# VH-VL binders against Holliday junction branch migration complex subunit RuvA (ruvA), part 7

Target 1, 202 residues: Holliday junction branch migration complex subunit RuvA (ruvA), of Salinibacter ruber (q2s5c8)
Amino acid sequence: MIDYVSGTLVDKTTDSALVDVNGLGYRVHVPTSTYKRLPDTDEEVTLHTYHYLREDDESLYGFATKAERTVFETMTGVSRVGPKLALSALSAMTPTELRDHVMEGDKSRLTQISGVGTKTADRLIVELRDRLADLDVLEDTSPLSGGSDARAEARADALEALTELGLSKADAERSIRQVLRDNAGIQSADELVRRALKADQE
Below, E stands for the ipSAE of ESMFold2; O stands for the ipSAE of OpenDDE; V2 stands for 0.75 times the mean of E and O plus 0.25 times the DockQ between their complexes.

## First folded at step 1 (VH-VL)

Design r04 (framework fv_recibokibart; at its last look DockQ between E and O 0.15; V2 from the best seeds 0.00; counts 0 for: pae E 6.1 > 2, placed apart)
Fold by ESMFold2, look of step 2:
Structure r04 (fold): chain C 202 residues (1-202), chain A 123 residues (1-123), chain B 108 residues (1-108)
Amino acid sequence: as target 1 above (202 residues)
Amino acid sequence: QVQLVQSGAEVKKPGASVKVSCKASGYTFTDYYMHWAKQAPGQGLEWIGEINPDSGGTNYNQKFQGRVTMTRDTSISTAYMELSRLRSDDTAVYYCARDYEDSSGYYDAFDIWGQGTLVTVSS
Amino acid sequence: QIVLTQSPGTLSLSPGERATLSCRASQSVSSSYLHWYQQKPGQAPRLWIYDASSRATGIPDRFSGSGSGTDFTLTISRLEPEDFATYYCQQYGDSPLTFGQGTKLEIK
């Protein structure tokens, strides 16, 4: 079904994004955390989505990061926790904050989520603790900015690869910066590594 | 007043289907889960399943999985339970019941019950 | 699934006596998800005790609930004629929701 939506951001509210994909407008429901990461209108955006289908309801939910989507899916798998409550949780706290409170059994903090009473908080602690222990939900990555994040990620990956290949951190950083000075448009970690190795060997 | 009013008694043949309605009044229908239970003559209560009237999401007792469908129409505050491929041991009174909820969350306790619908399966 | 076993199946007592109805779960149930209902013939069940020990609105204080874990009790301190009915315990601490088979409280 619809795994992502990529296009021009036409409109945004605190709980939705309207994304134009070649003339088709998709309204995507988002938590406040994703809203805060949305670009200005008329910019390009990509959202990780969850396609919610029921007999009499079809909704598209969108997230800036895969961690947010994973938390949403995990929460909606808990008895009595639907999409509305899962969005409220992600609007109130980050995936990391939610995991921390669940792992600690912090019922008082969980009840501050809109729609979560003491009994719902108890259910969340019991059911999510088990599932969050098995899931990697601590990393927030964003596909939203397009080019700038891709370059930063490529540099980070290249640095890691070069140090794995035996360069000191300082030498790897110097080589990467030299390559990027000469070829600022590189967005591939593999190409960056190849050129950095040539530059280091000089 | 808060109440649940169910559709009238039904007589069905084996193999048929029955659809029981449950109309809510006096409260916000979509704020509370709705449950369905079966009580065969002279016997105790058996849970069939639940529906969230807001989302339409359901959870069925595995014993009824594949034969039961729960739906609702929020415009008329009515829940439905359909039981298919009826057999003689489906003869029972069927109840709808509201889950009690407040600021503490859901209780899984049924504070309001419909009057019951007798379904008789007879050849 | 969690099996709730009520005992006795039938309890024959006179008005003025104390009644003790037992509900035993096959595995531990949080008190927050253990409830009691009263049912008279030809009527729907009525919520009587919720969260193991809290009386529903309008329920007389001669009724009290207690217990935790696997053992729960409904006590009626002094029976009135209107108290003779069938009582069911119910849990949803784990799916599926289950009821006990009932204790019929009848007049001796």
Scores: ipSAE 0.025, ipTM 0.556, lowest interface PAE 6.1, mean pLDDT 85
Fold by ESMFold2-Fast, scan of step 1:
Structure r04 (fold): chain C 202 residues (1-202), chain A 123 residues (1-123), chain B 108 residues (1-108)
Amino acid sequence: as target 1 above (202 residues)
Amino acid sequence: QVQLVQSGAEVKKPGASVKVSCKASGYTFTDYYMHWAKQAPGQGLEWIGEINPDSGGTNYNQKFQGRVTMTRDTSISTAYMELSRLRSDDTAVYYCARDYEDSSGYYDAFDIWGQGTLVTVSS
Amino acid sequence: QIVLTQSPGTLSLSPGERATLSCRASQSVSSSYLHWYQQKPGQAPRLWIYDASSRATGIPDRFSGSGSGTDFTLTISRLEPEDFATYYCQQYGDSPLTFGQGTKLEIK
């Protein structure tokens, strides 16, 4: 089994990535959530992989996080849930969102996943509830440390958004630092962006 | 038997709206997504969108967004597709179709089809 | 949007011959996210092959589907008179769902 691939991103599509690892090209199928997080072609990338082996299918799947891979593996381990449905689920919602909707029995939200109707939503709730209960301890990087990991991710997302809006990386980082110094409780990227832009206008 | 029966042919003027119905029988209506597709005379198929009959949630092809509305009535197992601000290039056969499901889930495929509804837009 | 291009547009053959129909995607269609439909004049289409290679219920074994990535093929090993129809490929790897323009299989 290949647990991850780390190398140069050679090619990407909305549902796959080709990673060059010292001359070996690994093509992995990815959910849309992972595609959106892929770097530009010719940049370095690391994907957590799962080698799906069934009589009906043999493929490599890749994910931006270990939590996404765990959800994929858990879902495909359930009778009557295949890799297509698992990828659709991860493309529609985060691992924690999926866990929460399953745990709460939220059929309405689960049926928003492409390919999931009423019957499939009920099946997911019944069969995945116990299997996803422990998902909250499976993060790609360190467990949340008093909210610092959530803030680090929000900060990275805000930095990207601000640079897309025309700020240099240095200016965006300065604005984010200033906002956090004045408002230490902020945890969302949207709020960081909003306050950084307002501070820049002042 | 599993069947989808659509409403009859319609003739409309440009600018009008048309509402096509699709009545399901032989299965549990709320268990399967319903798709709608367009086929202009002598042309191929074009996907319009889908509806979840249980939740009423919809996903539309961007090409039809703003002009199409999909609804359903679970009490009579009927899905509807309304297309507004009709123009001549909306002349087509419109199909409803049930999403395919097996033990592995849904396929975004059209396994059971209605007979089609011809909509003619002319002035 | 993934564009599906089918070739040839029209294929003229006789009963007993082998037919090979091509469907090419503008970008990779992963996990064989491709279906084939058969449509006869005046009728609704019928699901024929799903997930690139699985025959729908009741479809004769002379029909086979293959392919991955951008290149997909529908093969009919020995044409019967009832096989002459228009065949459409459809992808579901990306939204919106899209169909090819169709290949018309007609008697020579």
Scores: ipSAE 0.006, ipTM 0.474, lowest interface PAE 10.4, mean pLDDT 82
Fold by OpenDDE, look of step 2:
Structure r04 (fold): chain C 202 residues (1-202), chain A 123 residues (1-123), chain B 108 residues (1-108)
Amino acid sequence: as target 1 above (202 residues)
Amino acid sequence: QVQLVQSGAEVKKPGASVKVSCKASGYTFTDYYMHWAKQAPGQGLEWIGEINPDSGGTNYNQKFQGRVTMTRDTSISTAYMELSRLRSDDTAVYYCARDYEDSSGYYDAFDIWGQGTLVTVSS
Amino acid sequence: QIVLTQSPGTLSLSPGERATLSCRASQSVSSSYLHWYQQKPGQAPRLWIYDASSRATGIPDRFSGSGSGTDFTLTISRLEPEDFATYYCQQYGDSPLTFGQGTKLEIK
């Protein structure tokens, strides 16, 4: 239902983010991996979220990448695997790592996840092997938020890339500015370059 | 008491399919994995696969992959094993068995077995 | 897959004697996933020893399991007439789950 939360990061803890969206604050549970990628408070952030709805529990879980969310959803679909365990897994390893360990039947690695014993590891292997194998994309390096520093870095990198592609510095800067004017949330140099090139051709 | 009761003996022609049932009682059906094993006449035991009765997730022995389908009906606490494209060497007693887990949850074994179902494949 | 090799294939002994059954794994197996079953003709297997060394419910103390890594042993200190059966070791340390070929304990 709630697929993403985008707004200003108001507060963060090791396991949660508080995001203000037009005056409404959303507390979002996050794995450590996402926590580490959170911007500073008062910066803009976008989290991919899973809206966990049960009879006696309603919570938001947020992730830096869609892959993480997908894995979270997949994991919580397994019997006896709750959100806590899923978050622990994603805190301990990347989606790709998890997939690999599951595919390899590496119980020793899976038991490194907090709360995962041998039996649980076996269950994960059995239940997730096919499900994770069907996932095409488990890698996402997109930035989580557009902090001032990240934006600056992305701009710099994009500028360099565009100039290397033969654009004048002035033209590159113009294109980047135009792109950012239209899309202030872009934090990826690659995306800036892609859009800047398109804008320059128009 | 905890028990598994399997369906009766089957006689099939080569190429046909057989579906064996295993009804669980005396425990929560969805809490334990169910396994299936094959024992050819005078031979040892061979593992066919397992199913999580709660999720329906399965894991098959590669030897049977493509021919075996394990399912369950939680409403009647019954597991099913279907074997297709039967051949003579499929003649065997087939067992369902509960995956035993103690309070620690760190080991599993087959603590409860069905009585077995003889499947005979003959032309 | 992990291959379990049991030895001997057949063990002929008399009541009162000591029986030692071996199960060797092609790869290391956690003791938590090494189990023994007893099977008598016309009956389903019955869990006998689990976790390499724990007796299942109702199993007499003359039975004991031991071992680790790749070598496991089922010992019967003093055979009783009802002990003559086929014993299988089984592992699920790695997929696929596998059984040994069995040791038939018969009366000499």
Scores: ipSAE 0.025, ipTM 0.587, lowest interface PAE 4.7, mean pLDDT 89
ESMFold2 (binder alone), look of step 2: mean pLDDT 92; pTM 0.945

Design r05 (framework fv_recibokibart)
Fold by ESMFold2-Fast, scan of step 1:
Structure r05 (fold): chain C 202 residues (1-202), chain A 123 residues (1-123), chain B 108 residues (1-108)
Amino acid sequence: as target 1 above (202 residues)
Amino acid sequence: QVQLVQSGAEVKKPGASVKVSCKASGYTFTSYYMHWAKQAPGQGLEWIGEINPSGGSTNYNQKFQGRVTMTRDTSISTAYMELSRLRSDDTAVYYCARAWRYLGSGTYYFDYWGQGTLVTVSS
Amino acid sequence: QIVLTQSPGTLSLSPGERATLSCRASQSVSSSYLHWYQQKPGQAPRLWIYGASSRATGIPDRFSGSGSGTDFTLTISRLEPEDFATYYCQQYGSSPYTFGQGTKLEIK
């Protein structure tokens, strides 16, 4: 089992990377989100990898972040969801965006993923909700669609602040989700932290 | 305090349309889905559909698809359900109910309900 | 669509007795998305138990929910006069969201 590859980037395309690890070449399939973060050829690179093994397909997939890998692994565990669909999802939205849309049950956004119809969107919402709830959004540093979500940034900042103040990541995430359930209009990290700390004490 | 207040009873003829309103107060209107459910006299509850008040996106139960339209007006925190081509079996109490839509704990439930609107369709 | 079947349809009991209400799903439903509502005549439904086992705010501890997969139960350990009502189970796991047909709890 290969958990990561670290070496020299020999070649890259929009859907693959070839990494030389001390004379051994690893060809890994990557989403567009990872491709955009790859260095120039002949530079050093480290990719988080997932070995996909099924009866008719054996391939190595590589990701710039552990969050991307978790999304890929979780999606490919869903019935009738294959690697191409999972890569399309990661190319269309960040792990944090996908998690948010699944948690909200936002079918309209999910059906914008290439290959996702209404039936597949319903399946993703049902099967991924609890599994993506524990996603470490602090490891997702690739907002590749150009648009900055101030709300998502505030949430990430609040998570880090609460963790530094002594809360576990799980407790911080739970407190933030509870605060946002009651006060979804909050946009600042400071306000989220203040209310999450009060909620944790209660 | 959270409150959902619906419009008053309506009496309609077969073939007409009815538009029921649900005015929300005591919370951020755009943070929760608004759902609509039907309860015929002496019968159980049937889900009609939902609207995301933030973006206005809707999802309808296939049984009502083509006859139901859900909208909202964020300036007055009010959701609407319009049912067209009314028939006698549309006679029912219609309820609005809210459910968490944002980054929640992964559980969604109807925590507050409107008082209901009786729609009677004459034979 | 997931069909929820409640049994019995009507349950006639006296105050002080134990009530057990069943809800069976045609397909597996995550316990997180199985909820119970109480409805009295002329009133809107009220959230009673959410996530199969969690009491909603203000609900007495004589009410408990349990179950997983396809079989869920609402139990009232010692009936009070105000508990006589219709109870509906509901799933929010898969669209279209569905309700059971209800169990009417009536006084003997």
Scores: ipSAE 0.000, ipTM 0.430, lowest interface PAE 19.6, mean pLDDT 80

Design r06 (framework fv_recibokibart)
Fold by ESMFold2-Fast, scan of step 1:
Structure r06 (fold): chain C 202 residues (1-202), chain A 121 residues (1-121), chain B 108 residues (1-108)
Amino acid sequence: as target 1 above (202 residues)
Amino acid sequence: QVQLVQSGAEVKKPGASVKVSCKASGYTFTSYYMHWAKQAPGQGLEWIGEINPSGGSTNYNQKFQGRVTMTRDTSISTAYMELSRLRSDDTAVYYCARSYYGSSWYAFDIWGQGTLVTVSS
Amino acid sequence: QIVLTQSPGTLSLSPGERATLSCRASQSVSSSYLHWYQQKPGQAPRLWIYGASSRATGIPDRFSGSGSGTDFTLTISRLEPEDFATYYCQQYGSSPYTFGQGTKLEIK
C-alpha cells in the first residue's frame, strides 16, 4: 500500500507519469487535472497515490491533491464505475464542482464528462450523491434536512453565545464549523458551545 | 420532530404484490435518500434499495432487481416500496430509513417502525 | 459486493463486564462509511456509532468504535442491562450497501 510517491519526474504523458524514487520507477495513471500541474521532466514531484486492485486489474493512480484521490476512490467504489470514468470525471471538473452537480442532480453538467450519457448521469446522481456529500473537499457539510431548522437555530445561538463569551466572530465561526465537520450529529446549542470552546483552547 | 411512519401489516398470498408506504415528517423530504431494508424472522438486515426523493431516481440491490419498485410523492412526503411476485421467503419486517447528514452522511439515522409482510396461502 | 462478517455470532456476558464485537470486511472500507446499529427485539434498528468511531446523539461514552481498512471493533467498557441487544455493522462504501449478520449480546 503506497500512500504517495515523491521523487524525480522521468517521463509524462497526458494520462501517466513516471516518477523515480531513489532508483525505483513508479508509473502512475493521472487525470488531466493532475497532468496540467506536473513539472517538466527531471524536476521534483509529489503525487498522492491510490492502489487500485480488483480481480483482473491492478494499477497505481496518482493525484495532485488528496481531494482528487478521495473522489477517485469513492467513484471507483460505485457499481459499474471504473477507473476510466473516474479519471474522465476529474478531468472534466473539480472535486467541488462534481460534488455540487451530483447534489443538484444536474444531468446537463454531468453529461460533459467523457463516457457519461443521460443514463450514466442518472446513475451517478443516484449512487454518488450521499457518498460525495461527506468528503473533506466539501467546505460546508452542514445538514440540509433532518432538523435543519433546529440545527440552523442552534448554530446561530451558539455563535451568539461564543461571541458573548469573548470569542471574535471569526474564531467562533471557525470553531463551530470545525466541531460540526467532526460531529455533524450535534443539534444542541449548548453542546456546540461546549465543544467549540474546547476546540478553540486547543 | 423527525419521524418516518410506515403503513400497517399486510398478509398476502404467493404471487401477489405488496406496496408499503413510509411517510416522512419534521425534515425536508427531498434532501435525504430513502432506503428500504428487509429483516426475515429471526434474521439480520438486508438492504433492498434506495430512492432519491428529489428526482425519483432509484438504485436497487441486484437480488431484488426486477421485483422491487420504489416511488415517492413529494406533495405528501411519502415514499413507497412495491414488491411483486411474492414468495414465502419474502415474509419479513420491511423498514424504511433515511441517509444521515453529517460527518458520515451515509448512516441510516432515522428508521420507520417497520411493516410486517406475511406471505402465506 | 462487500461481505461483512461479525464475530462472535452470540456473546454471553454479565452486567459489569467488557464486551468486544468484531466486524471484518471482505475488502477495504473507508472508516467514514462503516456504521454500527443496535436493535432490540420488536424494535427498529437505531444508529449507534457512525464513521467507525463517532457516537450517535445520546449514546453513552462506555461505547467506543475503532478500526480501519477491513477490521472494525465495537467495544462496551462496562455492560449495563439495557445494552443487551443485537448489534449490526454496515458499510455504505459500495453498492449494494451491506450489513453484517449481527452479534447478539445476551445475559449469561
Scores: ipSAE 0.000, ipTM 0.438, lowest interface PAE 15.5, mean pLDDT 79

Design r07 (framework fv_recibokibart)
Fold by ESMFold2-Fast, scan of step 1:
Structure r07 (fold): chain C 202 residues (1-202), chain A 125 residues (1-125), chain B 108 residues (1-108)
Amino acid sequence: as target 1 above (202 residues)
Amino acid sequence: QVQLVQSGAEVKKPGASVKVSCKASGYTFTGYYMHWAKQAPGQGLEWIGEINPNSGGTNYNQKFQGRVTMTRDTSISTAYMELSRLRSDDTAVYYCARVPYYDFWSGSSYGMDVWGQGTLVTVSS
Amino acid sequence: QIVLTQSPGTLSLSPGERATLSCRASQSVSSSYLHWYQQKPGQAPRLWIYGASSRATGIPDRFSGSGSGTDFTLTISRLEPEDFATYYCQQYGSSPLTFGQGTKLEIK
């Protein structure tokens, strides 16, 4: 319904933001990850929004990135997963990390999400694997967070470079995930590309 | 229940080698990096290196490069750190600690969330 | 290597007071790669704050972390007796991983 709101941040609390869009105030619920990235009041802000409409709940949610919104939307589409659990997931890990853990079937890391036990982790792996497979790491960027955005863009740049060198998007994503799993000390996009190419060549 | 249990205290002479073990239980051993850190008496923590238990790949702090070897045995979920050519300033408590695999580029990083109890290594003449 | 400098080295305070612990890096570190650990004598360190500002499981709300770039802070809003310990900051932004030298909180 409303894809984004862009305006002046009038008020913020740990779980909500009030944005003035040319005289209309939009109160949106936000995860802690988005709250931490919000500017001070009276500054400009843009939030990606999702209108959650169910028989027992109608609320507008706002996110710093499109990837956060995609995670929220896909998680709340899973049976027995509500907004509280989806917000907890976004507070515990980034969208890209959640995608990687789901794709790898990593139950141990998924159980670090508040409210997620072993059975819920199994359900998330099964239900989200296909829906998150095409999550664009570039959608995990936002003007509201320079540090996290810089890293996500470096990863997106590596993905683009690998695709330009002949890998499919799926193969490039898989190689990047494998390289990052095996090499915690990678510090540059160029190194990530080099290692991913070597991994793809066996 | 997630635990890391280390081998007992060791007393070694200068020039000898010591091999400390760290046995993991309660989680998938190959799903986490294993790190090793040194703490000399009354001093702070110093990172020695890491091993990926899945691949056996290692990355060492250059200060210990050439004297340290990290290995693992996946059949018994145990990591090892061997330090050779021991000096008196190697007297310290040595810790193992696990770290979840990072997505280094997205800014997703976890600290060392589970630690072993420590192994005191004393190097004396 | 990135050098982490913690200040003060020792902080003497009474229960009920606010503690502010500083960690400064010799070069910029992403907030996502800065962590804090608590260590008591005779015990292994415990992860306390990860990613500069996220409390580890079970850590009380009186603890908060903040900062970016080269300047990071751990704040304890109202000290309890069990909070007197040594706190270490640690970075994972660059190899080798490094720890600060520690700030010892002691009872005044």
Scores: ipSAE 0.000, ipTM 0.433, lowest interface PAE 14.0, mean pLDDT 81

Design r08 (framework fv_recibokibart)
Fold by ESMFold2-Fast, scan of step 1:
Structure r08 (fold): chain C 202 residues (1-202), chain A 123 residues (1-123), chain B 108 residues (1-108)
Amino acid sequence: as target 1 above (202 residues)
Amino acid sequence: QVQLVQSGAEVKKPGASVKVSCKASGYTFTSYYMHWAKQAPGQGLEWIGEINPSGGSTNYNQKFQGRVTMTRDTSISTAYMELSRLRSDDTAVYYCARELRYFDWLSHYMDVWGQGTLVTVSS
Amino acid sequence: QIVLTQSPGTLSLSPGERATLSCRASQSVSSSYLHWYQQKPGQAPRLWIYGASSRATGIPDRFSGSGSGTDFTLTISRLEPEDFATYYCQQYGSSPLTFGQGTKLEIK
């Protein structure tokens, strides 16, 4: 399966990107949240992709983060929810916000999504609750292009490293918190990992 | 709606144990730390400790170390605090509170609190 | 442990007046880790100001927090009847987490 496309951005519009991968042009449909993160044409870009296959539509969709792709995939699996509604959801709120509203059963927030009425909000709450419970919030912090917060990237990298070393996500977050209490200026993932491991051993 | 609902009031004799529950709803239970604090009648707040609901690891205020045990049950999104060898000065309202970490590593504050559980220790 | 000392212990004022509440730490606390909670009788504490100066969601703009190092202040520019409560400062800079003893705002 095609998990991502990485290549040169040839063309972009508000709802699509054309990526040249070794001489093959992939036309990828993107939400406006992803469009805003696209680099200028002729620059390198990586998009997390989902191949949407239905009776009426065969299209490739691309996202700045894996969390956005997971939301899109999960939503389009819901009866009567198509790509347009899923893209509207990603335009209205972040993946983590959507997860929280679904977990809360917050219909009023969900109906703010273009195309979502009370009946669809009820269906989203029922169908998405279990699937979004484990949504990886770190995927929301991986921007496609420059203007990234180096500190946020360092924290994401440190979290991943600490969980690979056997800490739970919550334990890793707590250890990083303890380190940052002593020195909020640390921006290096390597230094965060070293100090967090020392704090965890105490 | 994010909510923490605690168990009802308890009356205990000195030397007994009490176990207070805190049921979470409206968020991913394992993504937030749970704190416990006490408030004696007419007094301020005192931190007892914290639990990581994911791994179950705990960190207690040294003042309560040896008498307090914090646990959780992820299947019902519920945290527990058990206090043993109760004394009259353990009479207090006990609160659970979650630590916000949503998207912001620098938040580190208790944004949602349970309604409190009154524990009375009397002979 | 970091000791937080709040002053005054009780502040008697009338609606419409300005209130200034002080919180002093026994050692330096990063502003990011100094928070304020409001508590009314019979109710749980509610997050009011976090990181010394940021209002929590839904908190009116008449409330402001300031300070750094060891000296922190909560200011209410024009008291409303619903503002009379006990306010606690709290530090997250070191374990154990600690609260101040509280300042009770009461109607004069």
Scores: ipSAE 0.000, ipTM 0.437, lowest interface PAE 10.4, mean pLDDT 81

Design r09 (framework fv_recibokibart)
Fold by ESMFold2-Fast, scan of step 1:
Structure r09 (fold): chain C 202 residues (1-202), chain A 122 residues (1-122), chain B 108 residues (1-108)
Amino acid sequence: as target 1 above (202 residues)
Amino acid sequence: QVQLVQSGAEVKKPGASVKVSCKASGYTFTSYYMHWAKQAPGQGLEWIGEINPSGGSTNYNQKFQGRVTMTRDTSISTAYMELSRLRSDDTAVYYCARGYSGYDLRYYFDYWGQGTLVTVSS
Amino acid sequence: QIVLTQSPGTLSLSPGERATLSCRASQSVSSSYLHWYQQKPGQAPRLWIYGASSRATGIPDRFSGSGSGTDFTLTISRLEPEDFATYYCQQYGSSPYTFGQGTKLEIK
């Protein structure tokens, strides 16, 4: 129902924020990662929200980025994964880090999340691989922190350029990974595209 | 070109420690994970652990946890693996190997050191 | 941990023949994280096939990899003398990263 709240931050704790939207106060549960990016009280704030509706449980959750919200929504869709565990995951690692660990199948890193044992880590890997594969890295940027991840943006730009040049998304991503294997220090989309095209034409 | 050059063979007594080095060249040392693997005589490969040379964070196979320590020196592009409380079944060739460490995945060992034979004998 | 079982343990063939090497995982492994390494006596392993089916740089096209889920195969269409070695499959999908016990190709 509520896609975002934008207003004055009235109060904050490590796990919640109270936002005043023209006289209506919204209490929003947040992960620690979002809390760290909240402004001081009496400043303006915008949070991406997810309205969690289950039998006998109705709560509003808020996130600094759309990627955080996507992770929360997909995790809570997994059997026996509730909001508390999903918030713990987002407090332990970024959405792109979580995606990487899930794609890699790294149980060791996933079990560092409070409440995640080996069986839950296995379930997360199986259930989230496909759901997080399409996570837009640009959705993991936050206007609240005043910056974007330049390397993530360069990668996204290179992926789009390669697909525009006729590569499938799978082929483009494979070529980019091959280039980064040998040249992890590349920072520009133009250089990624140039080297990926050479790798594809080999 | 990419090269990983390991230290020479070592002979140790049970209970001692051994520290093997792996000097990297031909790439940005801090951009790739360094892994270590064990190969006992006539046996297959067994993964010991990994280190991120940038931050120094490590992840060890539980079988070696408590006996293995991985470190690195970025000024000389060298990774180290120290194995303590040596036993006869630690006799093996130890390899360092570079792991792909890109934006999204860490997924294969593309270059390997030549190996270091460690013999544990009384 | 994921256990990789390779079969056969030893495969005795002559140059010119086709070789098929199997690797079975105890649980599903994404093709992206299943790799093959070649090792000759006295030498370090060398990356041969990555992501189940992609040949590493410099690897002849007589080598091909295939498979998904729990069953993976390395095929050599026409054996050359230099192909006789031990081949290991490896999964990089879940820590601890594990190797199969190896398939030794030997001359008949």
Scores: ipSAE 0.000, ipTM 0.440, lowest interface PAE 14.7, mean pLDDT 81

